# Designs tried in a protein design chat: VHH binders against FYVE, RhoGEF and PH domain-containing protein 5 (Fgd5). Part 8

Target 1, 194 residues: FYVE, RhoGEF and PH domain-containing protein 5 (Fgd5), of Mus musculus (Mouse) (q80uz0r647to840)
Amino acid sequence: RALVIAQELLSSEKAYVQMLQHLSLDFHGAVLRALENVEQEGREPLAQEELRQGLRELPAICDLHQGILESLEQRLGDCGEGQPQVADIFLAREQEFEHHAAHILQFDRYLGLLAESCLLSPRLATTVREFEQSSQGGGQSMKHRMLRVVQRLFQYQVLLTDYLNNLCPDSAEYDNTQSALTLISKVTDRANES
Below, E stands for the ipSAE of ESMFold2; O stands for the ipSAE of OpenDDE; V2 stands for 0.75 times the mean of E and O plus 0.25 times the DockQ between their complexes.

## First folded at step 5 (VHH; framework vhh_7uia_1)

Design v41 (from u2 with L106Y)
Fold by ESMFold2-Fast, scan of step 5:
Structure v41 (fold): chain B 194 residues (1-194), chain A 123 residues (1-123)
Amino acid sequence: as target 1 above (194 residues)
Amino acid sequence: QLQLVETGGGLVKPGGSLRLSCVVSGFTFSRYWMAWVRQAPGKELEWVSSISSGGSYTYYEDSVKGRFTISTDNAKNTLYLQMSSLKPEDTAVYYCARESIYDRTYDEYFDHWGQGTQVTVSS
């Protein structure tokens, strides 16, 4: 039932990419525009450089997961009703995963700086609140939404473990899936330790 | 059957402590992140804390950092929130929530909720 699990990996990746796009294009863009308005009003640029740089890695993370999504669509389309081959998608992106693991915890610092800046600027606070109340659902905290970047690594571990347990042990895909799990586990640990 | 049941709420004075518990059935913590979410009177839902599957990593909203501790007892299928240095601003109904393992939509994070337990911090 490996194929069913691989299809769940694909469908959840689609939803995850939509969330990343909303964070990267809509939220970060709105924050940058609000900072520009503060500059136009002659206000002191409080933490502007830090806030601009705090989410600079989001577009690269979006690109990584868009690539994974496209590769999953291709691989599952190519296999038809046969054995899926998806582990290589993760192995091919080892450097990108390792690079982003080093920057994921900087999002926590960014959110702290943003929260402090909102206490000093009612305009910035309004921008953040409006985004939280947007069609992205239920007024959820931006910090919790950004936690999804870390949570996706744990979801990969669950999905790839289920996938592995439904593969033939003497197949190349079994070996590649074990390697992918080792990679994702290492990346997950580093993202949470640094 | 999937079920989440919270207990431990009550009335406490500012500076006091409470421990909330959430007993779950029908699933295991090894596959799911768990969260505490609260709703203060007249306000919207506020995420408080999350704990990773397996319990190794914890995350907190800035307003509760250093005062609240989230933890799990996997053998007892119980999620905890230890609250200390409580403030009047912490007065809310506290909900135990399971985070979705498969994000089917970009706006769906929790797939199961408890009934909530009332915490009141007042002199």
Scores: ipSAE 0.567, ipTM 0.768, lowest interface PAE 1.6, mean pLDDT 82

Design v42 (from u2 with L106M)
Fold by ESMFold2-Fast, scan of step 5:
Structure v42 (fold): chain B 194 residues (1-194), chain A 123 residues (1-123)
Amino acid sequence: as target 1 above (194 residues)
Amino acid sequence: QLQLVETGGGLVKPGGSLRLSCVVSGFTFSRYWMAWVRQAPGKELEWVSSISSGGSYTYYEDSVKGRFTISTDNAKNTLYLQMSSLKPEDTAVYYCARESIYDRTMDEYFDHWGQGTQVTVSS
């Protein structure tokens, strides 16, 4: 059972990383180029810089989750059909999770700045619209797509709780999973108003 | 069997209010993010609002922020959308939807939908 849940953690992490790669590398790069052109035209550079700071955090979050994905692939490949050991993957990245929690808190503000920037730049507005319409079977708004970052923290809590409940209570993995849940819960609370 | 059943739609004048309800069965309601999604005549689906699992955090599309309030009653397995200061532009079929948290591709945002309830804002 534990292995099945760990495999679901891996599968969902692959999907999440692919979404972050699209958002971070394809869309984010286009947005930064559009903002640089607006700044060169002498429009308000301070608000544009705030937006750029927020969007720079997406590549860093992508790097964090790429590392988690690679570690999950290695651990689950190595264990075969045995007992998985995955909780320490999260514990090893405690500082990175805590750092990003502060930036996730600001997503609503960053999206508001993005909306303002779209009013000032038809090029940016076009880029945002194209990204929103890229989803197969009906695109969701940029704001809803950004909620995936917050939702992933909640998904971790659900998956790690189910994982914990299928582990031997006297195992090291049980103790490490409780610690990982405590970490993710703390990060989730910090990513939202406490 | 998984079911989402919406009620509370109707005809209201501009500036009016309505409360939509969605009764959920067949899954552990408090473990999932829930959403309201609308579709105006001849237009695409538009995300309106989401609420986190357990109901502590809420998120809104800018066009409804300050006018709509999403909430849950976990004991009743019910999702609500309180709509105030309604505008003709809010005319749509409103769907209750469960956010996909186990989608392997992450390109499908909702995995279960209600039947929808019609909201019409006109004189």
Scores: ipSAE 0.529, ipTM 0.787, lowest interface PAE 1.5, mean pLDDT 81

Design v44 (from u2 with D107G)
Fold by ESMFold2-Fast, scan of step 5:
Structure v44 (fold): chain B 194 residues (1-194), chain A 123 residues (1-123)
Amino acid sequence: as target 1 above (194 residues)
Amino acid sequence: QLQLVETGGGLVKPGGSLRLSCVVSGFTFSRYWMAWVRQAPGKELEWVSSISSGGSYTYYEDSVKGRFTISTDNAKNTLYLQMSSLKPEDTAVYYCARESIYDRTLGEYFDHWGQGTQVTVSS
């Protein structure tokens, strides 16, 4: 049933938002402390501005998914055991998805700049290592944690495909879900283009 | 019934190569990302590599990039890790793991694991 799949979309979105908030707060805190240490030394590497710009992307992604979560909670709460209407939640956020896809491509570069900065600052290296060691499940690297953002796009494709296959083909929701899948597929390809 | 079974571990000299295999049953690679995770003696779990659902995209921890290759054979339901230019620091138990979708609590990066296979790199 479509409703069951829509409920899985909601449940997984809630878990994803919680993870993303923790990742954003932890990563933001670690990099900001590192930037303060470099500035105290009277030196600011050019890479620090790029790290600040990358850091701003995580809170923006959090805001996007918080909005999706809130919309899913309202729609599924309102429909009860009726027909879900969720595809337009994604379509309404097309520009945000496209913006974030472009910046997800930069994650490897941001992590590389962070690694280079760690070679120059023992304090930053310690902070990043402590953050990585605090990982859920133990020992997962910063790079693997960031892959969760890419994984969510693939998960949307799986969930929306299952959802589509359980909808009436002559319904508006069927058409909207096909459009949402096209959007998410395009965004996923762009996020992995390089 | 979900099952992941690893093979291919062993003793190898520095600079050598090994190929690890993981045969899966009870699910399809088209729906799940797969990973290799290792644990060196006395150390925590370390993520090594991931492959996207369907096998189109691969990702590596920096210490293994260029030396290790993750791949899938969908017809055989098998995940591989080709390891080359092996170093003593690669000595670990290697686990095949299915990546978690829900990320709700501590320990939920991976929801299913194989039994592990020992890789020892020494002269």
Scores: ipSAE 0.528, ipTM 0.771, lowest interface PAE 1.7, mean pLDDT 81

Design v46
Fold by ESMFold2-Fast, scan of step 5:
Structure v46 (fold): chain B 194 residues (1-194), chain A 122 residues (1-122)
Amino acid sequence: as target 1 above (194 residues)
Amino acid sequence: QLQLVETGGGLVKPGGSLRLSCVVSGFTFSRYWMAWVRQAPGKELEWVSSISSGGSYTYYEDSVKGRFTISTDNAKNTLYLQMSSLKPEDTAVYYCARESIYDRLDEYFDHWGQGTQVTVSS
């Protein structure tokens, strides 16, 4: 049923937001402080500035998904056992998705820049290792955790496709879900044109 | 029934090469991101590489980047890991894993193969 799939979208969004909060509130701040120490020594490669710019997007991406989570909680709480309406949550955020698309799909490049910066700064390497060891989730690599930021767009495509296939074809929700899928696909495609 | 079956492990000398294969069944292969994860003796699990559901995007742990290549053959429902310039530090049991489409902080992979042993020794 559509409701079950919508509830799975909500459940996975909760887990995703928790991961983003760890990255944006804890890890991002620690990395920026380590980069400031390198600047104070008068040594800042261009790669570190590009990494800094990429990391500045994490709080805004976290805010986007926090908003999606809150909207999903409200909609699914209000509908009870009725038909869910969730597609417009994504459509209402089209501008935010388009703005962050390039940054989200460039996370592989930012991961490479992070690795390069760690080779140039033992302080940064120590900071990254400390957060990997202290993190929830069984001590998984920070690189793999950041990859989840890219993977979420692909997860939306899977979940929304399953959702669509369980909706009445003549409903407004069916049409809105097709539009949401088009948006997510377009966002994914745009960053590949870099 | 969902299954992931690895093959291709073995003993190889430093600088050598091996190709690992993972045949999957019981799910739509092209729908999921797939990964290779390894575990050295007495150590924790270490993520090695991931490939997107369409095969267009590949990602690697820094210690293997440039030496390992992850790929898929969708017609054969098979995931590969081509390993070159192998080092003693690459000695581990290598697992094929399916990345969860439902994020959980305590579980990033929802299905695993049985593992295949790779030993790099002089």
Scores: ipSAE 0.471, ipTM 0.732, lowest interface PAE 2.2, mean pLDDT 81

Design v47
Fold by ESMFold2-Fast, scan of step 5:
Structure v47 (fold): chain B 194 residues (1-194), chain A 124 residues (1-124)
Amino acid sequence: as target 1 above (194 residues)
Amino acid sequence: QLQLVETGGGLVKPGGSLRLSCVVSGFTFSRYWMAWVRQAPGKELEWVSSISSGGSYTYYEDSVKGRFTISTDNAKNTLYLQMSSLKPEDTAVYYCARESIYDRTGLDEYFDHWGQGTQVTVSS
């Protein structure tokens, strides 16, 4: 039971990392390149440094989840048919989660700066529109895409709760999973502070 | 059988209000994020609003923030969009959608199930 849920955590983490790679590596890189071109061609007094710093948070979030994915692959490969041990993967990354929670809350501010920069750069505006239109289905705005980061925290809570309910209450993994849930809940609340 | 059924659209004058409803069946409503997405004539799909699983947190596209309110009634398996201070620019087909947090089939698939849509026309 527990193993099946841990395998679902792995499968969904793989899908999430692929989405983050598109958002972080492809979009972030294209936006930074467009901003560099604007700086080279003009002397515009823009909030470009603040925008660049905010956008650099996306690669860091990607790196965090790539690490989680790699750890999940190793742990589930090594456990065979035994009890999986996955909760400490999250606990080992407590500082990273707490750091990113504060910056996720500020993504709305960074998206606002991006929108303002698009008014000053037709090239940047074209880059943003092309990424927004590249996805299939509705909700192609950058704001909605950033919600996926918050949504993953909620999904961790669902998956870890299901996982916990299928563990022996006397096990170390049970205790570690309760601690991981406390961490993720705290991070989720912080990411949604008004 | 999974279904999302929208109602509540219609013709309204600028400054007016409408409430859209989406009744869902075939899945555990409280486990999924839900969204409203619209498409204006000749335009691309535009995300409008999302609500977290359980209904505690809401998110809005900047153009509708302060004018629209998304909410849920878990006992009735119903998602709502209360629209106020409507503008001609809000004219669109509005879709109820389930967010694919868990079971994506592709890299850019953000919604896995959609309703049929309901027409909202804001015109004098």
Scores: ipSAE 0.460, ipTM 0.715, lowest interface PAE 2.0, mean pLDDT 80

## First folded at step 6 (VHH; framework vhh_7uia_1)

Design w1 (from v07 with L106F; at its last look DockQ between E and O 0.54; V2 from the best seeds 0.00; counts 0 for: pae E 2.7 > 2)
Fold by ESMFold2, look of step 6:
Structure w1 (fold): chain B 194 residues (1-194), chain A 123 residues (1-123)
Amino acid sequence: as target 1 above (194 residues)
Amino acid sequence: QLQLVETGGGLVKPGGSLRLSCVVSGFTFSRYFMAWVRQAPGKELEWVSSISSGGSYTYYEDSVKGRFTISTDNAKNTLYLQMSSLKPEDTAVYYCARESIYDRTFDEYFDHWGQGTQVTVSS
C-alpha cells in the first residue's frame, strides 16, 4: 500500500513540475526580459532589484521540484517490491523549501511592485496584460495562481500522512517520514504567517 | 455522489452582514482546499477565499480581506463564509467550490461546484 502512495507522489510531482514550468515560462521569463529593457534606470533601482529578486523565487521553486522529481524517478523506477524509501529526498532539501515560504510571504508585495513598474514601462504592462488575459476558467487571479504553487506542500502533507500510516512503525522510513512531515509543516506555518 | 449545496444568500443593505453556508457530501471534506468564488453581473468569475485541507490556513483576495472570514465545521461537513461590512460591489452569485488537488494537468482550478447563492447589496 505504501508503494502505491509513493507512486502517486511521483506521478503528481511530475504534473506539478509541468505546471511550474508553464507558469515560469509564461510569466516570470517574460517579465524579467521586459525589466531588462526598462530605460528608466536610476529612478527606482532598488525597487526594481527587489522585484527581480522576488520573481526569482518561482524558478527556484521549479528547480527544487525538478530535483525531487528526478530523485523520485530514480528511487521508484526500479523499486517494484517491498517498502519504498523516499522520505530522505525531502529531508536532503530542507533549506530549499524556504523558497516556498518566501514566495507566499512576499508575492503580494511583488505584485504591487510589478503594478507600479507597469506604469513606467509600456512593454511590461503589455506583458502582464497578455498573461492575465490568457487565463481561462474560474479563479485566475494572479494571487490565486501564486497560491496554487503552495498547494503542493499541503498535498505532500496528505500523501506523506497516508504513506506513514502504511509503514512499519519500527522502520527507519517511518522515522524519516515523520521528519519530512515536520519539515513540510514548518514551511507551511511560515508561509501562512502574516 | 459529490454534492455541494449553498445557502444564506439574500438582499442586504450596505454595511450589513450575511453568512453563507455550503454543506458537502461524497468526499472527505477535510482533505481538500475549499473555496468561495463569485461572479458579479457581466463579470468574470472571481476567486474570493480559500481554506486549506484540515482548515488551518485561510487565504483571501485583497478586496475582502478583513471583511470576510472563511471557516469550516468538519463535524457537519460545512464550509462557511461570514461576510461583514458589505458593499454594493460585493453583489454577485457566490459559489462553493472544491479546489483541484490531483489534477494531472493543473489547468483545472476547481473540480466541483455548488449551484450558487445570490448576494445583493443595495440601498
Scores: ipSAE 0.345, ipTM 0.655, lowest interface PAE 2.7, mean pLDDT 78
Fold by OpenDDE, look of step 6:
Structure w1 (fold): chain B 194 residues (1-194), chain A 123 residues (1-123)
Amino acid sequence: as target 1 above (194 residues)
Amino acid sequence: QLQLVETGGGLVKPGGSLRLSCVVSGFTFSRYFMAWVRQAPGKELEWVSSISSGGSYTYYEDSVKGRFTISTDNAKNTLYLQMSSLKPEDTAVYYCARESIYDRTFDEYFDHWGQGTQVTVSS
């Protein structure tokens, strides 16, 4: 049963990473180019810089989850029908989850800034619209895709809890999974403060 | 066995208020992200609001920010949407939806829906 849950963790991570890659590589890049043009026009340079800084977390978050995905693939590929070892994948990346914390804290602000900037820059507005209409994203809005980044942490809480409930309490993986849940909770708690 | 049942819809005048309720059965309510989605006549489905497992994190679409409040009562397995300052453009069928824990595809954000409740804002 624990293995089944771990497999669901992996499958959902694959889908999530694909979405993140699209956000990080295509959207982020396109928006930065558009913002550069806005800056050249002399419009609200400080606001644009703040937006750029806010969006900078996306590549970092993408890298984090790409690493998680690779590790999950390796661990689940190696364990066969045995007990998987996945909790340490999260524990080893505790520092990297600070990017999620930053994303959560800045979420409303940079979305607001983006909206404002789109009003000022038709090019940026077009860029965002084209991204939202792209087939890769299934027509979902940019805001909703950004929200999925936040929601993934809460999904981890649920998935890891289910995983925990199917582990032997006397196992090292049980203890590590508890630690991983604590780690994720520290990040999600910051969302509660925002 | 799993059910989401919306109630609280109706006819209201502009500026009025309504409180929608969604009673959940067949699963542990507090384990899931829950959402309100609406569909107006001739329009696409619109994501209105979401609330995290446990109710600590909320999201609102820009069109409803400051007017709508999403909340949960875990003891009652009930999701709420308090709507105030209602506008004619808020007229729609409002659905309660459960967000999937397992995002297997880009398009399957929600895995269960209620039957919907009609909200009509008209003078």
Scores: ipSAE 0.571, ipTM 0.792, lowest interface PAE 1.1, mean pLDDT 89
ESMFold2 (binder alone), look of step 6: mean pLDDT 82; pTM 0.833

Design w2 (from v07 with T105S L106Y; at its last look DockQ between E and O 0.66; V2 from the best seeds 0.00; counts 0 for: pae E 2.7 > 2)
Fold by ESMFold2, look of step 6:
Structure w2 (fold): chain B 194 residues (1-194), chain A 123 residues (1-123)
Amino acid sequence: as target 1 above (194 residues)
Amino acid sequence: QLQLVETGGGLVKPGGSLRLSCVVSGFTFSRYFMAWVRQAPGKELEWVSSISSGGSYTYYEDSVKGRFTISTDNAKNTLYLQMSSLKPEDTAVYYCARESIYDRSYDEYFDHWGQGTQVTVSS
């Protein structure tokens, strides 16, 4: 049923937001402070600025998904029965998904720059290693954990397609879900054109 | 019903090459991120490589970058890992895995696994 899949959207969004909050609030600030020390010590300033700019996408992505989660909780947590209405949550945030497009296109480059910055800064390397070892991180490499930031839109494509297949084709929610899929696909398809 | 079947493992000398294959069935292959994960004797599972749905993006653990290549053949529903310049440290069981559709916790990264194929790098 459509409602089951909508509840799965909510549940997975909760986990995704918790991961983003860890990256955006705890890790991102520590990395930026460590990068400031590297730049003061005369290391490559252009590579550091490029990494700093890429890291600014994380707070914007976190804000986007906090809003999506709040809306999903309201729509599904308040009344988890009857016809779900979730597609407009994505449609209302079309321009905010551009932060994902920027991240998807540059993901490999950002992580490469982070790795190089770790070679130049033992403090940054220690920060990344400690984050990888934390109970919040679960022992996976930083690279793989940050891959989840990129993956969410592809996961939405799978979830919204299954959702669509369980909606009445004449319903407004069906039409809105098709529009949401188009929105998400445009963001991911820009990455395919690279 | 959903199946991931790895093949292509074996014994190889250091510096050698192997190509692993993973044939999948029971889901639309091209709509998921797929991964290779390995487990060396006495070690935890280690992510090796991922490929995006549609095949446009590839990602590698630092220790294999430049030596391993992940790819797909959507017509055959097959995921590949081309391994070159193999080292004894690459000895492991290699698993084909599907990245999780529904992430209830960020440490639940994979929802379906194959049985694995043994890769042994020894002189």
Scores: ipSAE 0.354, ipTM 0.665, lowest interface PAE 2.7, mean pLDDT 78
Fold by OpenDDE, look of step 6:
Structure w2 (fold): chain B 194 residues (1-194), chain A 123 residues (1-123)
Amino acid sequence: as target 1 above (194 residues)
Amino acid sequence: QLQLVETGGGLVKPGGSLRLSCVVSGFTFSRYFMAWVRQAPGKELEWVSSISSGGSYTYYEDSVKGRFTISTDNAKNTLYLQMSSLKPEDTAVYYCARESIYDRSYDEYFDHWGQGTQVTVSS
């Protein structure tokens, strides 16, 4: 049943967004503050800037998925027991998925830079450690949480494929879902090339 | 019905190599992110490596980068971990784990685990 799969999409999106919010609001902010202190010390300013630029994708990605979540909630709330309309939620946000592409491409680079920066700044190291030890993250490492950002795209491929397989092939939603899968695949292909 | 079975563990000398295998049954292997995690005596569970659905995207923990290689054979429903340049600190029980498609909490990130295979690196 397509609706059941859409509901799973929504449920997993809720959990994902909660994680993203924690990354974007708490971790990202804290790291930027720590990096500012490192810069004031005159240590590797260009590297710190590159790290800052890399991490800037997190708020954008968070905004993207908050929008997706809101749209999913609305669409599934309105459809009742009928056929949901969810594929266009992704299609309408094609340009925003470029932030995921950037995240994927820069993943190893900015994680490396972060690690190096932690060696140079005890404050930054403490910030990262405190974040990882927070109850909000369930004890998962920062890197693991960052990887979940990449993983979500692959989850979309699976979820939307299952969704597609439960749609009428003659329906507009079927065609739109195929288009959405194509969109997601373009981004995940970049991950595969990295 | 769903099973993950690890094999390939054993005793090796420092600098040696091992290849772990995880045979999956009861689900479509290629649909899932798969991971290796390990737990050393008295230590917390450590995430080692992950591989995307289809096997094209990989991630490694810093401690194993350049030494370990994760891979899949979809036709055999098998996950591999090639370990080289093994160190005593790599001694642990290694688990094959499936990453959830429908995770609703951090605790549900891995939804299925194998029984584990012991890797011991000692001179």
Scores: ipSAE 0.690, ipTM 0.849, lowest interface PAE 1.0, mean pLDDT 90
ESMFold2 (binder alone), look of step 6: mean pLDDT 81; pTM 0.827

Design w3 (from v07 with D103E T105S; at its last look DockQ between E and O 0.48; V2 from the best seeds 0.00; counts 0 for: pae E 2.1 > 2)
Fold by OpenDDE, look of step 6:
Structure w3 (fold): chain B 194 residues (1-194), chain A 123 residues (1-123)
Amino acid sequence: as target 1 above (194 residues)
Amino acid sequence: QLQLVETGGGLVKPGGSLRLSCVVSGFTFSRYFMAWVRQAPGKELEWVSSISSGGSYTYYEDSVKGRFTISTDNAKNTLYLQMSSLKPEDTAVYYCARESIYERSLDEYFDHWGQGTQVTVSS
């Protein structure tokens, strides 16, 4: 049963990372290029810089989850039908989850700044629209895709809790999973501060 | 076995208020991201609002920000949407939906839906 849940964790991570890669590689890059043009025009330079700073979290978050995905694939591939070891994958990356914390805290501000910037820059507006209309992402809005980045942490809480409930309480993995849940909760609790 | 049942829809005048409720059964309510989605006649499905497991995080579409409030009562397994300052453009069928772990498009974003409740805003 624990293995089945771990497999669900892996499957969902794959789908999530695909979406995240599109955000990080295509959207992030395109928006930054558009922002450079806005800045060159002397329009709201401070706001543009703040938006750029917010956007920097996306590549970092993408790297984090790519690492998680690779580790999950390796661990679940190696264990076969045995007890998987997945909790330490999260624990080893505690510091990297600070990027998620930043994303959560800055979410509304980021979206607001982006909206304002789109009003000032037709090029940026077009960039965002083209991204939203791309085949990749199923036509979801940029805002919804950004929201998915936040939602993934809450999904971890659900998945890891289910995982925990199917582990032997006397196992090391049980203890580590509790620790991982604590780690994720610290990050998701930041949502209450926003 | 799994059910989402919306109630609270109706006819209201512009500027009025409504409170929608969604009672869920067949699963642990507090475990899931829940959402309200609406569809107006001849328009595409619109994502209105979402709330995280436990209610610690909320999202609102720009068109409803400051007017709508999403909330949950875990003890009652009920999702709410408090709507105020209603506008004619808010006229739609409102659906309660459970968010899936496997999100792709808006059509696939939710794994379970209610039957919807009609909200009509008209003078």
Scores: ipSAE 0.615, ipTM 0.818, lowest interface PAE 1.1, mean pLDDT 90
Fold by ESMFold2, look of step 6:
Structure w3 (fold): chain B 194 residues (1-194), chain A 123 residues (1-123)
Amino acid sequence: as target 1 above (194 residues)
Amino acid sequence: QLQLVETGGGLVKPGGSLRLSCVVSGFTFSRYFMAWVRQAPGKELEWVSSISSGGSYTYYEDSVKGRFTISTDNAKNTLYLQMSSLKPEDTAVYYCARESIYERSLDEYFDHWGQGTQVTVSS
């Protein structure tokens, strides 16, 4: 059962990385290009620098999860023998999870500012509308899509708890999984206190 | 069996209030993000609000922020949406949904849905 849950972690991580790439490269890139065009027209919107900096954590979060995905693929690839070992993948990247804490605190304010700026700029409004329309299942607002970035840590708590419950309590993987859960919980708790 | 059952919809006048409830069974409620999603006549589904596992974080679509409040009662396995200052534009079927933790594609954001409750705001 532990191996099945580890494979679910891998599969969902692949989908999460695809989402991060879409948000970081396609959406954020398109907004930055639209802001460059506004500057070329000689207009000086009040919040231009804050808009440019508002999603600054996304590239680092994307890099973190690309690394996690690569390690999961290496551990769970075409050789599915024995007890899975994945918890140390998270422990090795403890410091990088701080980008998640920073994002949790920032993203809602950024999206509010973007919405206000879209009222003043048809180019920004078009960019946001085109991005929102590009995804299947059109019930997904930009804010909800950005919320999915936040949710991954909480999803890890569910997945790793289920994983832990299917490991031998005497195993090193059990101990490492407890440590990984503690790491994830500290990140979510610190963001809550800030 | 996983089950989500919405209640509390109805007809109200503009400026009125309603409280929607969603009773949940078949999973540990406090482990998951829960959401309200609505669909107006002839429109696509629209995310309204989400609440984090454990309840520490709440999030709202901009058009409802300040008017709607999402909350939970973990002892009753119940999700709530308190709606106030209702507008005709809020007329929709409101669905309770669980946000997915096992998605393998970008279109798997919600893995379980209720059957919905109708909210109609009309003079």
Scores: ipSAE 0.479, ipTM 0.752, lowest interface PAE 2.1, mean pLDDT 81
ESMFold2 (binder alone), look of step 6: mean pLDDT 82; pTM 0.831

